# Miniprotein binders against q553d3r833to1016, part 3

Target 1, 184 residues: q553d3r833to1016
Amino acid sequence: NRFKSVNELYSTELSYLNSLLILRDFYFIPMEVEARVTKLFKSEEINKVFSNLKSILQISTEITHLLEERLSVSPVKIGDIFVKFAPIFKIYVEYVNNFDKVAPQLKAMTENPQSKKFFSEQRNKSRVATDINSLLIMPVQRCPRYELLLREILKHTQEDHVEFKNIKSAYESIKDINKYINDR

## First folded at step 15 (miniprotein)

Design o1
Fold by OpenDDE base, fold request of step 22:
Structure o1 (fold): chain B 184 residues (1-184), chain A 95 residues (1-95)
Amino acid sequence: as target 1 above (184 residues)
Amino acid sequence: GSRVRIFVMVEGDSPEKLREFAERVIEEARKLAEKLGGKIRVEVTEDGNRLFIVITVKGLTPEEAKEIAERLKELAEELAKKLGLEVYIIEEIRK
């Protein structure tokens, strides 16, 4: 029901945030170190690959925080959060567009014999099975996921529920922004 | 006590303007917090042409929290306009 759907939104956000943190801590930062010390990577190339991940991380961090706070209060209200963040999600346009452009470069880096060992080691250190390629695609997939998650919540929200109007508005706002992202 | 959390994202092509914006907003926040006897925490993150500010003030009454939120929002919007920046503000009050 609604409770389950809201919890799914929260749990998936936590997972998403964790993935972003892994990207930062086990790949971006170490790659920057390598670029500086060993010259295995070029700083400019690293920045191109990760694009505005730092901004996306900030957004996810804030959303996670707000969701956590809202979940501690009954009734749980989260719709307004996404209404407010909907226009901010435009920053994903930059990431999505860049992702397509740097995909070949990323592939080249990960397949480079000199870099393979690095990525393998970092993957092991992160203790997650997901590789850098799979991690980097997650932001591309997140906004569409918000739409689906909000739709599911809306499906289980009665019209007389205090949260109905906000959830509906949130869903519509995210749907609109996703169209915007897709059209760019 | 009540708490106010202000999330600000500002965008612009001038790092100097972004920094000026942040400094002024943070300064005002600190002044307000001090005036009201609240405890303030500020986090700033830069990413290219974007700057993020998260301001949290604790130890307030609900009315004081609202006051700070409104004041900072107004200031941020005004400054952004003056500096030619795009600004997004999300405020949260916990009573």
Scores: ipSAE 0.851, ipTM 0.939, lowest interface PAE 0.5, mean pLDDT 94
Fold by ESMFold2, fold request of step 22:
Structure o1 (fold): chain B 184 residues (1-184), chain A 95 residues (1-95)
Amino acid sequence: as target 1 above (184 residues)
Amino acid sequence: GSRVRIFVMVEGDSPEKLREFAERVIEEARKLAEKLGGKIRVEVTEDGNRLFIVITVKGLTPEEAKEIAERLKELAEELAKKLGLEVYIIEEIRK
């Protein structure tokens, strides 16, 4: 039903945000500290791995906040959020275009046993079994996932529903930005 | 009371122009919040050639929340044009 599809959008956004927070708090920030304190990493290596992760995290934080507020009222209206954020999602171009460089960079870094130990220790501290490579692919997958989630919501939104026009516009806007991201 | 939340993403090649943009938008937000008796919180995140500014003002009347949202949007758009920056603004008012 519509309620379930809207809640799936929110629950998967929250899960996505939590994954981005793990990347920031257990990898990016600690790696920046090690780069300054022990010289274990170079700043350019860190930037190659994470790209514009901070921007993506900020966007997901804001979307999560807005979804939480909108789910607290009835009828639930979330389509305008994605219409407004669609042009902002252009920032995913940088992340997606950089992604093929991430695994080779991590492999090169972990040839150093101290770096390999660092990644293992941070994974343990995070209490998440997912390795850093599996976390780093999640932004690549998120915008296509928004399109599918909005399409499902649209399917469960009757044409006379107050949000039909906004959900349809959201779906079309996200479809267009996904094409833009893939073309660039 | 009413609350306004303003999310701003601004981009450009000049760190100094990005800083000027942020300082002037935040300063105006603080002036408006003080004048209207609102409680303000500002969060800034920098990522390369991009800044994110999140401004929250609580303890407003609905009319005051709308006023600060409109004035900050107008300032941010005009300032971005003058400084050659690209700006995106998303505002939410909770009644």
Scores: ipSAE 0.822, ipTM 0.916, lowest interface PAE 0.8, mean pLDDT 92
Fold by ESMFold2, fold request of step 22:
Structure o1 (fold): chain B 184 residues (1-184), chain A 95 residues (1-95)
Amino acid sequence: as target 1 above (184 residues)
Amino acid sequence: GSRVRIFVMVEGDSPEKLREFAERVIEEARKLAEKLGGKIRVEVTEDGNRLFIVITVKGLTPEEAKEIAERLKELAEELAKKLGLEVYIIEEIRK
């Protein structure tokens, strides 16, 4: 039903945000500290791995916040959020275009045993079994996933529903931005 | 009372212009919040040639919340144009 499909959008956004927070708090920030304190990493290497992760995290944080507020109000209206954020999702082009460089960069860094130990220790601290490579691919997959989630919501939204027009616009806007990202 | 939340993403290749944009938008937000008796929070995130500014003002009437949203959007758009920056603004008013 519509309620379930909207809640899936929210629950998967929250899961996505938590994965981005793991990347920031257990990898990006600690690696920046090590770059300054021990010089284990160069800032250049860190930026190659994470690209514009901070921007993606900020966008997901805001979307999560808005979804939580909208789910607390009846009727539930979320389509306009994605209409407004669709042009902002252009920033995913940078992340997606950089992604093929990430695995080679991480491999090069972990040839240093101290770096390999660092990644193992941070993974243990995070209490998450998912490795950093599996976390880093999630932004590559998120915009296509938004399209599928919005399509499912639209499927369960009757044409006379107050949100039909906005959900349809959101779906079309995300579909257009996904084509833009893929063509780049 | 009503709350306004303003999300701003601004981009450009001049760090100085980005900082000028942020400083002037934040200063006006603080001025408006003080004038209207609202409580303000500001969060800034930097990422390369991009800034994110999140402004939250609480303790407003619905009309005051709309006034702040409208005035800050107008300022941010005008200032971005003057400084040659690209700006995206999303505003949410909660009653």
Scores: ipSAE 0.811, ipTM 0.911, lowest interface PAE 0.8, mean pLDDT 92
Fold by ESMFold2, look of step 16:
Structure o1 (fold): chain B 184 residues (1-184), chain A 95 residues (1-95)
Amino acid sequence: as target 1 above (184 residues)
Amino acid sequence: GSRVRIFVMVEGDSPEKLREFAERVIEEARKLAEKLGGKIRVEVTEDGNRLFIVITVKGLTPEEAKEIAERLKELAEELAKKLGLEVYIIEEIRK
């Protein structure tokens, strides 16, 4: 049903945002502190691992906020959100193009036992079993998942529904940006 | 009362032009909020050649919320054009 498919878009966005917040609060920020205080990491190494994570986090934060606002009113209208954000998703190209460098960079950094200990301690501190590599791949997977989620919403949106036109436009816009990201 | 939330992503190669854009948009937002008696909050995030600006103004009438949204969008688009920046603006008004 449509209600379930729209709620899945929201619930998975919230899960995605929480994963991005774990990356920021338990890895990115603490690594910046160590770079300044102990010199355990170089800024260039941190930037290679995280790329434009701050931009991606800001976008997910805003999408989550907008979805919460729209889910509180009837009828639920969310298609225009994704039409408007589709061109902004171009920033995912930077993250996706950098991603093949992330695992080798982390491997190189963890050859230092103190760095290896740091990552273990931060993971324990986060109280999340998911390791940093599994968190860092999530932005690579998110835009393709938006396409699938919007396709499912469109499937359950009757042609006479007030949102049919906007959901269809959202699906096509996200499909186009995914092609752009994949081709870059 | 009504609330307006304005999300702005602006990007370009000049840190000075990005800073000028942010300063002028935020200054106008503060002036409008003061004029209309609204409570303003501004958040700025920097990431490389991008700035994200989130402006929230609460305690407005619906008409005042629409006025702020329209004026800030017009200013942001005009400034981005003049400064050679790309801008993306998403606005939400809530009662």
Scores: ipSAE 0.824, ipTM 0.917, lowest interface PAE 0.8, mean pLDDT 92

## First folded at step 17 (miniprotein)

Design r7
Fold by ESMFold2, fold request of step 22:
Structure r7 (fold): chain B 184 residues (1-184), chain A 95 residues (1-95)
Amino acid sequence: as target 1 above (184 residues)
Amino acid sequence: GSRVRIFIMVEGDSPEKLREFAERVIEEARKLAEKLGGKIRVEVTEDGNRLFIVITVKGVSPEEAKEIAERLKELAEELAKKLGLEVYIIEEIRK
């Protein structure tokens, strides 16, 4: 039903946000500290791994906030959120274009035993079994997933529903931005 | 009372122009909140040539919340154009 589809959009956004927060709090920030204090990492290496993660995190934070507010009110209306954010998703181009460099960079860094120990310790602290590489791919996958989630919501939204036009516009806008990201 | 939340992403090559944009938008937001008796919160996040500014004003009437949203959007768009910056604005009003 439609409510299930909308709730899946929200629950997967919350899961995505939590993964971005783990990247920031247990990897990005601690690596910046080590770069300053022990010189274990160079700033250039950190930037190569994380790209514009801070921007992506800020966007997901805002989308999560808006979805939570909209889900607390009936009828639930969320299509306009994605129409408005679609042009902002252009920032994913930078992250996607950098991604092929991430795994080789991490591999090179972890050949240093102190760096390998650092990543192991941070993973333990996070209490998440997921490898950092598996977290870092999630932004690459998110915009295509928005398209699929919106398509599913549209499928369950009758043409006479108050939100039909907004959901359709959201789906088309995200479809267009996914083409833009793919084309560079 | 009502709440207004304003999310701004602004981009440009000049740190000075980005700082001027943020200072002037935030200053106007604080003036409006004070004039209308609202409580204001401002959060700023920086990432390279990009700033994110989130402004929340609480404890105003629904009409005052709409006025704040309209005035800040107009200021941000005009200022971004003047300074050669790109700006994206998303506003939400809650009763």
Scores: ipSAE 0.826, ipTM 0.919, lowest interface PAE 0.8, mean pLDDT 92
Fold by ESMFold2, last read:
Structure r7 (fold): chain B 184 residues (1-184), chain A 95 residues (1-95)
Amino acid sequence: as target 1 above (184 residues)
Amino acid sequence: GSRVRIFIMVEGDSPEKLREFAERVIEEARKLAEKLGGKIRVEVTEDGNRLFIVITVKGVSPEEAKEIAERLKELAEELAKKLGLEVYIIEEIRK
């Protein structure tokens, strides 16, 4: 039903945000500390791995906040959120275009035993079995996932529903931004 | 009371212009919140050529929340145009 599909959008956004927070708190920030304190990493290496992660995290943080707000009010209206964020998702181009560089960079870094130990220790601290490569691909997959989630919500939204026009616009806007990201 | 939340993404190639944008918008937000007796929180995140500014004002009337949102949006758009910056603004008011 519609309620289940809207809740899936929210629950997967929250899961996505938590994965981005793990990347920031257990990898990005600690790697910046090591770059400054022990010189284990160069800033250039860190930037190649993470790209504009901070921007993506900020966007997901705001989307999560807005979804939580809208789910607390009846009727639930979320389509306009994605219409408004669609042009902002252009920032995913940078991340997607950089992604081909990420796995080779991580492989090169982990040839150093101290770096390999660092990544293992941070993974253990995070208490998440998911490796950093599996976390880093999630932004590449998120915008396509938004399109599928919005399509499912639209399918369960009757044409006379107050949200129909906004959900349809959201789906079409995200579909268009996904084409934009893919073409660049 | 009502709460207004304003999310701003601003981007450009001039760090000085980005800082001026942020300072001016945040200053106006603080003035409005103080004038209207609202409690303000400001969060700023920097990422390369981009700033994110999140402004939350609580404890105002619904009409005051709408005024804050409208005035900050107008200022942010005018200032971004003047400084040659791109800006994206998303506002949420909760009663």
Scores: ipSAE 0.808, ipTM 0.910, lowest interface PAE 0.9, mean pLDDT 92
Fold by OpenDDE base, last read:
Structure r7 (fold): chain B 184 residues (1-184), chain A 95 residues (1-95)
Amino acid sequence: as target 1 above (184 residues)
Amino acid sequence: GSRVRIFIMVEGDSPEKLREFAERVIEEARKLAEKLGGKIRVEVTEDGNRLFIVITVKGVSPEEAKEIAERLKELAEELAKKLGLEVYIIEEIRK
Protein backbone atom coordinates (compact mmCIF):
# COMPACT_ATOMS: atom_id res chain seq x y z
CA ASN B 1 0.00 0.00 0.00
CA ARG B 2 0.97 3.66 -0.28
CA PHE B 3 1.73 4.05 3.41
CA LYS B 4 4.13 1.12 3.34
CA SER B 5 5.86 2.40 0.23
CA VAL B 6 6.34 5.88 1.63
CA ASN B 7 7.69 4.49 4.86
CA GLU B 8 10.10 2.29 2.95
CA LEU B 9 11.40 5.38 1.20
CA TYR B 10 11.91 7.04 4.57
CA SER B 11 13.45 4.05 6.33
CA THR B 12 15.89 3.34 3.52
CA GLU B 13 16.86 7.01 3.46
CA LEU B 14 17.64 6.87 7.17
CA SER B 15 19.78 3.79 6.65
CA TYR B 16 21.49 5.42 3.72
CA LEU B 17 22.19 8.59 5.69
CA ASN B 18 23.60 6.55 8.55
CA SER B 19 25.92 4.77 6.14
CA LEU B 20 27.14 8.09 4.79
CA LEU B 21 27.79 9.34 8.31
CA ILE B 22 29.77 6.21 9.09
CA LEU B 23 31.73 6.69 5.90
CA ARG B 24 32.54 10.25 6.91
CA ASP B 25 33.23 9.73 10.60
CA PHE B 26 35.06 6.42 10.57
CA TYR B 27 36.86 6.59 7.25
CA PHE B 28 37.10 9.99 5.58
CA ILE B 29 37.95 12.06 8.66
CA PRO B 30 40.34 9.51 10.19
CA MET B 31 42.05 9.03 6.83
CA GLU B 32 42.61 12.76 6.58
CA VAL B 33 44.18 12.69 10.02
CA GLU B 34 46.42 9.82 9.00
CA ALA B 35 47.41 11.67 5.87
CA ARG B 36 48.44 14.69 7.90
CA VAL B 37 50.10 12.96 10.83
CA THR B 38 51.42 9.56 9.73
CA LYS B 39 51.43 10.02 5.94
CA LEU B 40 49.77 6.63 5.63
CA PHE B 41 47.52 8.22 3.01
CA LYS B 42 47.92 11.07 0.60
CA SER B 43 45.45 13.94 0.82
CA GLU B 44 45.07 13.98 -2.93
CA GLU B 45 44.24 10.30 -2.93
CA ILE B 46 41.61 10.73 -0.24
CA ASN B 47 40.01 13.64 -2.06
CA LYS B 48 39.82 11.65 -5.27
CA VAL B 49 38.26 8.61 -3.63
CA PHE B 50 35.64 10.46 -1.59
CA SER B 51 35.10 13.25 -4.15
CA ASN B 52 31.81 15.08 -3.46
CA LEU B 53 30.65 12.82 -0.64
CA LYS B 54 30.12 15.87 1.55
CA SER B 55 27.58 17.15 -0.94
CA ILE B 56 25.87 13.77 -1.09
CA LEU B 57 25.67 13.82 2.68
CA GLN B 58 24.11 17.28 2.66
CA ILE B 59 21.47 16.21 0.17
CA SER B 60 20.58 13.10 2.13
CA THR B 61 20.46 15.05 5.36
CA GLU B 62 18.01 17.54 3.93
CA ILE B 63 15.86 14.90 2.24
CA THR B 64 15.68 12.98 5.51
CA HIS B 65 14.67 16.09 7.39
CA LEU B 66 11.98 16.99 4.88
CA LEU B 67 10.59 13.47 4.85
CA GLU B 68 10.42 13.51 8.63
CA GLU B 69 8.53 16.78 8.53
CA ARG B 70 6.06 15.51 5.95
CA LEU B 71 5.45 12.22 7.70
CA SER B 72 4.49 14.03 10.88
CA VAL B 73 1.40 15.59 9.31
CA SER B 74 -1.66 14.34 7.47
CA PRO B 75 -2.09 13.96 4.61
CA VAL B 76 1.47 12.90 3.89
CA LYS B 77 2.95 14.68 0.89
CA ILE B 78 6.45 13.85 -0.32
CA GLY B 79 6.36 14.05 -4.11
CA ASP B 80 7.38 17.68 -4.35
CA ILE B 81 10.56 16.98 -2.38
CA PHE B 82 12.04 14.92 -5.16
CA VAL B 83 10.75 17.26 -7.84
CA LYS B 84 12.69 20.03 -6.13
CA PHE B 85 15.81 17.92 -5.62
CA ALA B 86 15.89 16.47 -9.13
CA PRO B 87 18.11 19.27 -10.48
CA ILE B 88 20.44 18.88 -7.51
CA PHE B 89 20.89 15.18 -8.24
CA LYS B 90 23.49 16.15 -10.81
CA ILE B 91 25.80 15.71 -7.84
CA TYR B 92 25.10 11.99 -8.06
CA VAL B 93 26.11 12.04 -11.71
CA GLU B 94 29.42 13.55 -10.70
CA TYR B 95 29.89 10.99 -7.96
CA VAL B 96 29.26 8.06 -10.28
CA ASN B 97 31.59 9.44 -12.92
CA ASN B 98 34.35 9.80 -10.38
CA PHE B 99 33.70 6.43 -8.78
CA ASP B 100 34.29 4.63 -12.05
CA LYS B 101 37.64 6.36 -12.37
CA VAL B 102 38.90 5.78 -8.85
CA ALA B 103 37.69 2.20 -8.40
CA PRO B 104 41.11 0.72 -9.18
CA GLN B 105 42.79 3.16 -6.82
CA LEU B 106 40.34 2.31 -4.08
CA LYS B 107 41.03 -1.36 -4.57
CA ALA B 108 44.75 -0.80 -4.36
CA MET B 109 44.34 1.31 -1.24
CA THR B 110 42.24 -1.24 0.60
CA GLU B 111 44.54 -4.07 -0.38
CA ASN B 112 47.69 -2.25 0.66
CA PRO B 113 49.34 -4.14 3.53
CA GLN B 114 50.30 -0.88 5.18
CA SER B 115 46.70 0.28 5.49
CA LYS B 116 44.90 -3.02 6.07
CA LYS B 117 45.20 -2.73 9.81
CA PHE B 118 43.81 0.79 9.71
CA PHE B 119 40.73 -0.23 7.75
CA SER B 120 40.18 -3.25 9.95
CA GLU B 121 40.36 -1.13 13.08
CA GLN B 122 38.02 1.49 11.69
CA ARG B 123 35.55 -1.17 10.62
CA ASN B 124 35.54 -2.53 14.14
CA LYS B 125 35.12 0.92 15.63
CA SER B 126 32.15 1.63 13.38
CA ARG B 127 30.43 -1.50 14.69
CA VAL B 128 29.15 -2.11 11.18
CA ALA B 129 30.09 -5.12 9.11
CA THR B 130 30.01 -3.11 5.90
CA ASP B 131 33.48 -2.18 4.72
CA ILE B 132 34.64 1.02 3.07
CA ASN B 133 34.18 -0.43 -0.41
CA SER B 134 30.55 -1.27 0.19
CA LEU B 135 29.93 2.10 1.80
CA LEU B 136 31.44 4.04 -1.09
CA ILE B 137 29.29 2.18 -3.60
CA MET B 138 26.05 3.18 -1.86
CA PRO B 139 25.76 6.61 -3.50
CA VAL B 140 26.13 4.89 -6.87
CA GLN B 141 23.16 2.73 -6.02
CA ARG B 142 20.96 5.37 -4.46
CA CYS B 143 19.46 7.05 -7.53
CA PRO B 144 18.33 3.73 -8.97
CA ARG B 145 16.81 2.98 -5.59
CA TYR B 146 14.91 6.28 -5.64
CA GLU B 147 13.46 5.36 -9.00
CA LEU B 148 12.24 2.02 -7.72
CA LEU B 149 10.84 3.50 -4.54
CA LEU B 150 9.01 6.29 -6.34
CA ARG B 151 7.68 3.84 -8.89
CA GLU B 152 6.26 1.73 -6.11
CA ILE B 153 4.61 4.74 -4.50
CA LEU B 154 3.19 5.75 -7.86
CA LYS B 155 1.66 2.31 -8.31
CA HIS B 156 -0.30 2.89 -5.13
CA THR B 157 -1.35 6.43 -6.02
CA GLN B 158 -4.52 6.99 -8.02
CA GLU B 159 -4.60 9.62 -10.72
CA ASP B 160 -7.07 11.70 -8.75
CA HIS B 161 -4.84 11.64 -5.69
CA VAL B 162 -3.45 15.00 -4.63
CA GLU B 163 0.09 13.61 -4.83
CA PHE B 164 -0.22 11.92 -8.21
CA LYS B 165 1.22 14.67 -10.37
CA ASN B 166 4.20 15.31 -8.12
CA ILE B 167 4.98 11.63 -7.62
CA LYS B 168 4.79 11.02 -11.33
CA SER B 169 6.97 14.03 -12.08
CA ALA B 170 9.49 12.98 -9.47
CA TYR B 171 9.59 9.45 -10.82
CA GLU B 172 10.08 10.62 -14.39
CA SER B 173 12.81 13.05 -13.38
CA ILE B 174 14.78 10.45 -11.47
CA LYS B 175 14.25 7.94 -14.25
CA ASP B 176 15.72 10.40 -16.71
CA ILE B 177 18.71 10.99 -14.46
CA ASN B 178 19.34 7.27 -14.17
CA LYS B 179 19.06 6.88 -17.91
CA TYR B 180 21.60 9.62 -18.39
CA ILE B 181 23.98 7.97 -15.93
CA ASN B 182 23.66 4.65 -17.70
CA ASP B 183 24.06 6.12 -21.17
CA ARG B 184 26.91 8.51 -20.45
CA GLY A 1 5.26 29.37 16.71
CA SER A 2 6.03 28.47 13.13
CA ARG A 3 9.35 27.57 11.60
CA VAL A 4 10.97 28.25 8.26
CA ARG A 5 13.86 26.20 6.94
CA ILE A 6 15.83 27.33 3.91
CA PHE A 7 18.19 24.94 2.16
CA ILE A 8 20.57 26.63 -0.25
CA MET A 9 23.14 25.07 -2.53
CA VAL A 10 25.34 27.53 -4.36
CA GLU A 11 28.19 26.71 -6.71
CA GLY A 12 30.90 28.59 -8.56
CA ASP A 13 34.60 28.73 -9.26
CA SER A 14 35.38 31.63 -6.94
CA PRO A 15 35.64 30.89 -3.24
CA GLU A 16 35.50 34.61 -2.58
CA LYS A 17 32.20 34.97 -4.38
CA LEU A 18 30.78 31.98 -2.55
CA ARG A 19 31.81 33.50 0.76
CA GLU A 20 30.33 36.85 -0.16
CA PHE A 21 27.10 35.17 -1.14
CA ALA A 22 26.91 33.28 2.13
CA GLU A 23 27.76 36.30 4.25
CA ARG A 24 25.11 38.46 2.67
CA VAL A 25 22.37 35.85 2.83
CA ILE A 26 23.18 34.96 6.42
CA GLU A 27 23.34 38.61 7.42
CA GLU A 28 19.90 39.23 5.98
CA ALA A 29 18.54 36.13 7.65
CA ARG A 30 19.85 37.26 11.03
CA LYS A 31 18.45 40.71 10.48
CA LEU A 32 15.02 39.35 9.66
CA ALA A 33 15.04 36.95 12.57
CA GLU A 34 15.95 39.72 14.96
CA LYS A 35 13.38 42.08 13.52
CA LEU A 36 10.64 39.52 13.82
CA GLY A 37 11.73 38.16 17.19
CA GLY A 38 12.62 34.73 15.90
CA LYS A 39 15.42 32.37 16.83
CA ILE A 40 17.84 31.59 14.03
CA ARG A 41 20.19 28.71 13.37
CA VAL A 42 22.65 28.70 10.50
CA GLU A 43 24.66 25.78 9.20
CA VAL A 44 27.27 26.13 6.47
CA THR A 45 29.13 23.33 4.73
CA GLU A 46 31.75 23.68 2.02
CA ASP A 47 32.55 21.07 -0.60
CA GLY A 48 34.88 22.11 -3.37
CA ASN A 49 33.13 24.62 -5.58
CA ARG A 50 29.88 24.22 -3.67
CA LEU A 51 28.54 25.77 -0.53
CA PHE A 52 25.54 24.56 1.43
CA ILE A 53 23.64 26.92 3.68
CA VAL A 54 20.80 25.77 5.90
CA ILE A 55 18.92 28.52 7.69
CA THR A 56 16.25 27.78 10.26
CA VAL A 57 14.15 30.46 11.92
CA LYS A 58 11.67 29.46 14.56
CA GLY A 59 9.32 31.28 16.89
CA VAL A 60 7.65 33.33 14.18
CA SER A 61 4.13 33.45 12.83
CA PRO A 62 3.18 31.61 9.67
CA GLU A 63 3.01 34.91 7.82
CA GLU A 64 6.41 35.94 9.10
CA ALA A 65 7.86 32.58 8.13
CA LYS A 66 6.58 33.09 4.63
CA GLU A 67 8.03 36.58 4.54
CA ILE A 68 11.43 35.29 5.59
CA ALA A 69 11.34 32.56 2.98
CA GLU A 70 10.36 34.92 0.20
CA ARG A 71 12.89 37.55 1.14
CA LEU A 72 15.79 35.14 1.45
CA LYS A 73 14.89 33.37 -1.77
CA GLU A 74 14.73 36.65 -3.63
CA LEU A 75 18.01 37.84 -2.17
CA ALA A 76 19.76 34.56 -2.89
CA GLU A 77 18.61 34.55 -6.49
CA GLU A 78 19.62 38.16 -7.01
CA LEU A 79 23.02 37.68 -5.43
CA ALA A 80 23.67 34.51 -7.37
CA LYS A 81 22.87 36.30 -10.59
CA LYS A 82 25.03 39.26 -9.68
CA LEU A 83 27.97 37.10 -8.67
CA GLY A 84 27.62 34.66 -11.54
CA LEU A 85 26.82 31.74 -9.28
CA GLU A 86 24.41 28.87 -9.68
CA VAL A 87 21.93 28.57 -6.84
CA TYR A 88 19.33 26.04 -5.74
CA ILE A 89 16.86 26.87 -3.01
CA ILE A 90 14.38 24.70 -1.14
CA GLU A 91 12.09 26.24 1.46
CA GLU A 92 10.00 24.50 4.06
CA ILE A 93 7.54 26.12 6.42
CA ARG A 94 6.06 24.27 9.34
CA LYS A 95 3.13 25.92 11.06
Scores: ipSAE 0.886, ipTM 0.953, lowest interface PAE 0.5, mean pLDDT 95
Fold by ESMFold2, look of step 20:
Structure r7 (fold): chain B 184 residues (1-184), chain A 95 residues (1-95)
Amino acid sequence: as target 1 above (184 residues)
Amino acid sequence: GSRVRIFIMVEGDSPEKLREFAERVIEEARKLAEKLGGKIRVEVTEDGNRLFIVITVKGVSPEEAKEIAERLKELAEELAKKLGLEVYIIEEIRK
């Protein structure tokens, strides 16, 4: 039903945001501190691993905020959010293009026992069993998942529903962005 | 009272021009909020050649919220064109 599909979009966005926050708070920020304080990492290495994570996090933060507001009123209208954000999602190209370099960079860094220990300690502090590689792939997967989620919402939105045109436009816009990301 | 939230992503190659854009948009937002008796919050995030500016103004009338949104959008678009920057603006008003 439509209710379930819209709530799934929100709940998976919140889960995605949580994963991005774990990346920032338990890896990115602590690694920047170590780069400055102990010189364990170089700035170049950190940037190679995380790319434009800060931009992606800001976008997910805003989408989550907007979804929360829209879910509090009836009828629920969320399609325009994705129509408006679709051109902004172009920034995912940078992250996706960099991703092939991430696993080799992390492997090279963890050949240093101090770095390996650092990653192990941060993983323990985060209280999640998920390794950093599994977190870092999340942005690569998110835009394709938006397309699937919007398709499900569209499927459960009757043609005469007030939001039908916006959900359809959102689905088509995200589909186009996914083609753009895939084709570069 | 009403609340307006303005999300701005601006990007370009010049850190100096990005900083000028942010300073002028934020200054105008603060002046508008003060003039209209609204409470303002501004959050800025920098990432490479990109800035994110989130402006929230609370405690204004619905008409004042619309005025703030329109004036800031116009200023941001005019500044971005003048400075050779790309800008994306998303506005939300809650009554």
Scores: ipSAE 0.819, ipTM 0.916, lowest interface PAE 0.8, mean pLDDT 92
Fold by ESMFold2, fold request of step 22:
Structure r7 (fold): chain B 184 residues (1-184), chain A 95 residues (1-95)
Amino acid sequence: as target 1 above (184 residues)
Amino acid sequence: GSRVRIFIMVEGDSPEKLREFAERVIEEARKLAEKLGGKIRVEVTEDGNRLFIVITVKGVSPEEAKEIAERLKELAEELAKKLGLEVYIIEEIRK
């Protein structure tokens, strides 16, 4: 039903945001600290792994905030959020195009035993069983998933519903930006 | 009272022009909030050639919230054009 599909968009955005926060708090920031304090990592290596993660995190933070506000009001209207953010999602091009370089970079870094130990310790500290590669792929998957989630919401939105036109526009805008990201 | 939230992503190759953009937009936002008796919060995040600016003004009338949104959008678009920056603006007015 529509209620369930809209709540899935929100709940998966919150889960996505939490995964991005794990990347920042247990990997990105601690690696920057080690780069300055122990010289275990170079800034170049850190930037190759994380790309524009900070931008992606900021966008997810804002979308999560807007969704929470819209879910507190009846009727629930969220389509315009994605129409407005669609052009901003162009920033995912950088992340997606860099992603093929991430696993090789991490592999090269973990040939150093001290770096391998660091990643193991941070994974344990995060209390998340998923390895860093499984977290880093999530932004690659998010925009395609927005398209699927919006398609499902549209499917459950009657043509006479107040939000039909906005959900349809959102779906089409996200589909177009996904094509743009794929073509770049 | 009403609340306005303005999310700005601005990008370009000049850190100095990005900083000038942020300073000018934030200064106008603070000026508008003070003039209208609103409470302002500003958050800035930097990532390479990109800034994110989130401006929240609370405790204004619905008409004042609309005025703040319109004036900041116009300033941000005009200033980005003058400085050769790309800008994206998302505004939300509540109540």
Scores: ipSAE 0.817, ipTM 0.912, lowest interface PAE 0.8, mean pLDDT 92
Fold by OpenDDE base, last read:
Structure r7 (fold): chain B 184 residues (1-184), chain A 95 residues (1-95)
Amino acid sequence: as target 1 above (184 residues)
Amino acid sequence: GSRVRIFIMVEGDSPEKLREFAERVIEEARKLAEKLGGKIRVEVTEDGNRLFIVITVKGVSPEEAKEIAERLKELAEELAKKLGLEVYIIEEIRK
């Protein structure tokens, strides 16, 4: 039902945000420290790999906050959030473009014997099974997930529902973004 | 009391212009909050050619929250236009 689908959107966003925070706190920041102290990494490499992660974090943080607030009020309205954020999701386009370019470099970094220990230690410290590769791919997968989630919500939203227009608009917008990403 | 939260993303090629934008918007926000007796929180995050500004004002009436939102939105749009920046604004009012 609609309620279940909306809650899935929220719960997955929380999980996604948490993953981004792990990516920042256990990989990005420590890697920057290593770059300064041990020279294990180069700042340029770090910047290339993580790209606009800070922006992605900002977006997810705000969406999470807004969803959380909307879920605490009846009736629950969330469609307008994604209508408003749709133009901002160009940041995801940029992320995906960069990710495609740096994926080989990331692989090389993670497979480098000199840095393997570092990544292993950080993974252990994060207390999650997801490694840096899997974490960095999550933003690539998030927009497609939004499309699926919004589509599901739309399926459970009648045309006379107050949210119908916004959900439909949001779905179409995100769908267009994903199409652009896939066709670029 | 009610709360207004304003999420602003501004982008451009000039760090100086981005900073100017942020300073002016934040200054206005602080003035409004002070004038209306609200409590203000400002968070700024920089990422390359983008700046994120999150302004939260608490302890105001719903009408005041709306006023703050409208004024800051107007200012942000005007400044962005003037400075040749691209701006995105998302406002949320909680009663």
Scores: ipSAE 0.887, ipTM 0.954, lowest interface PAE 0.5, mean pLDDT 95

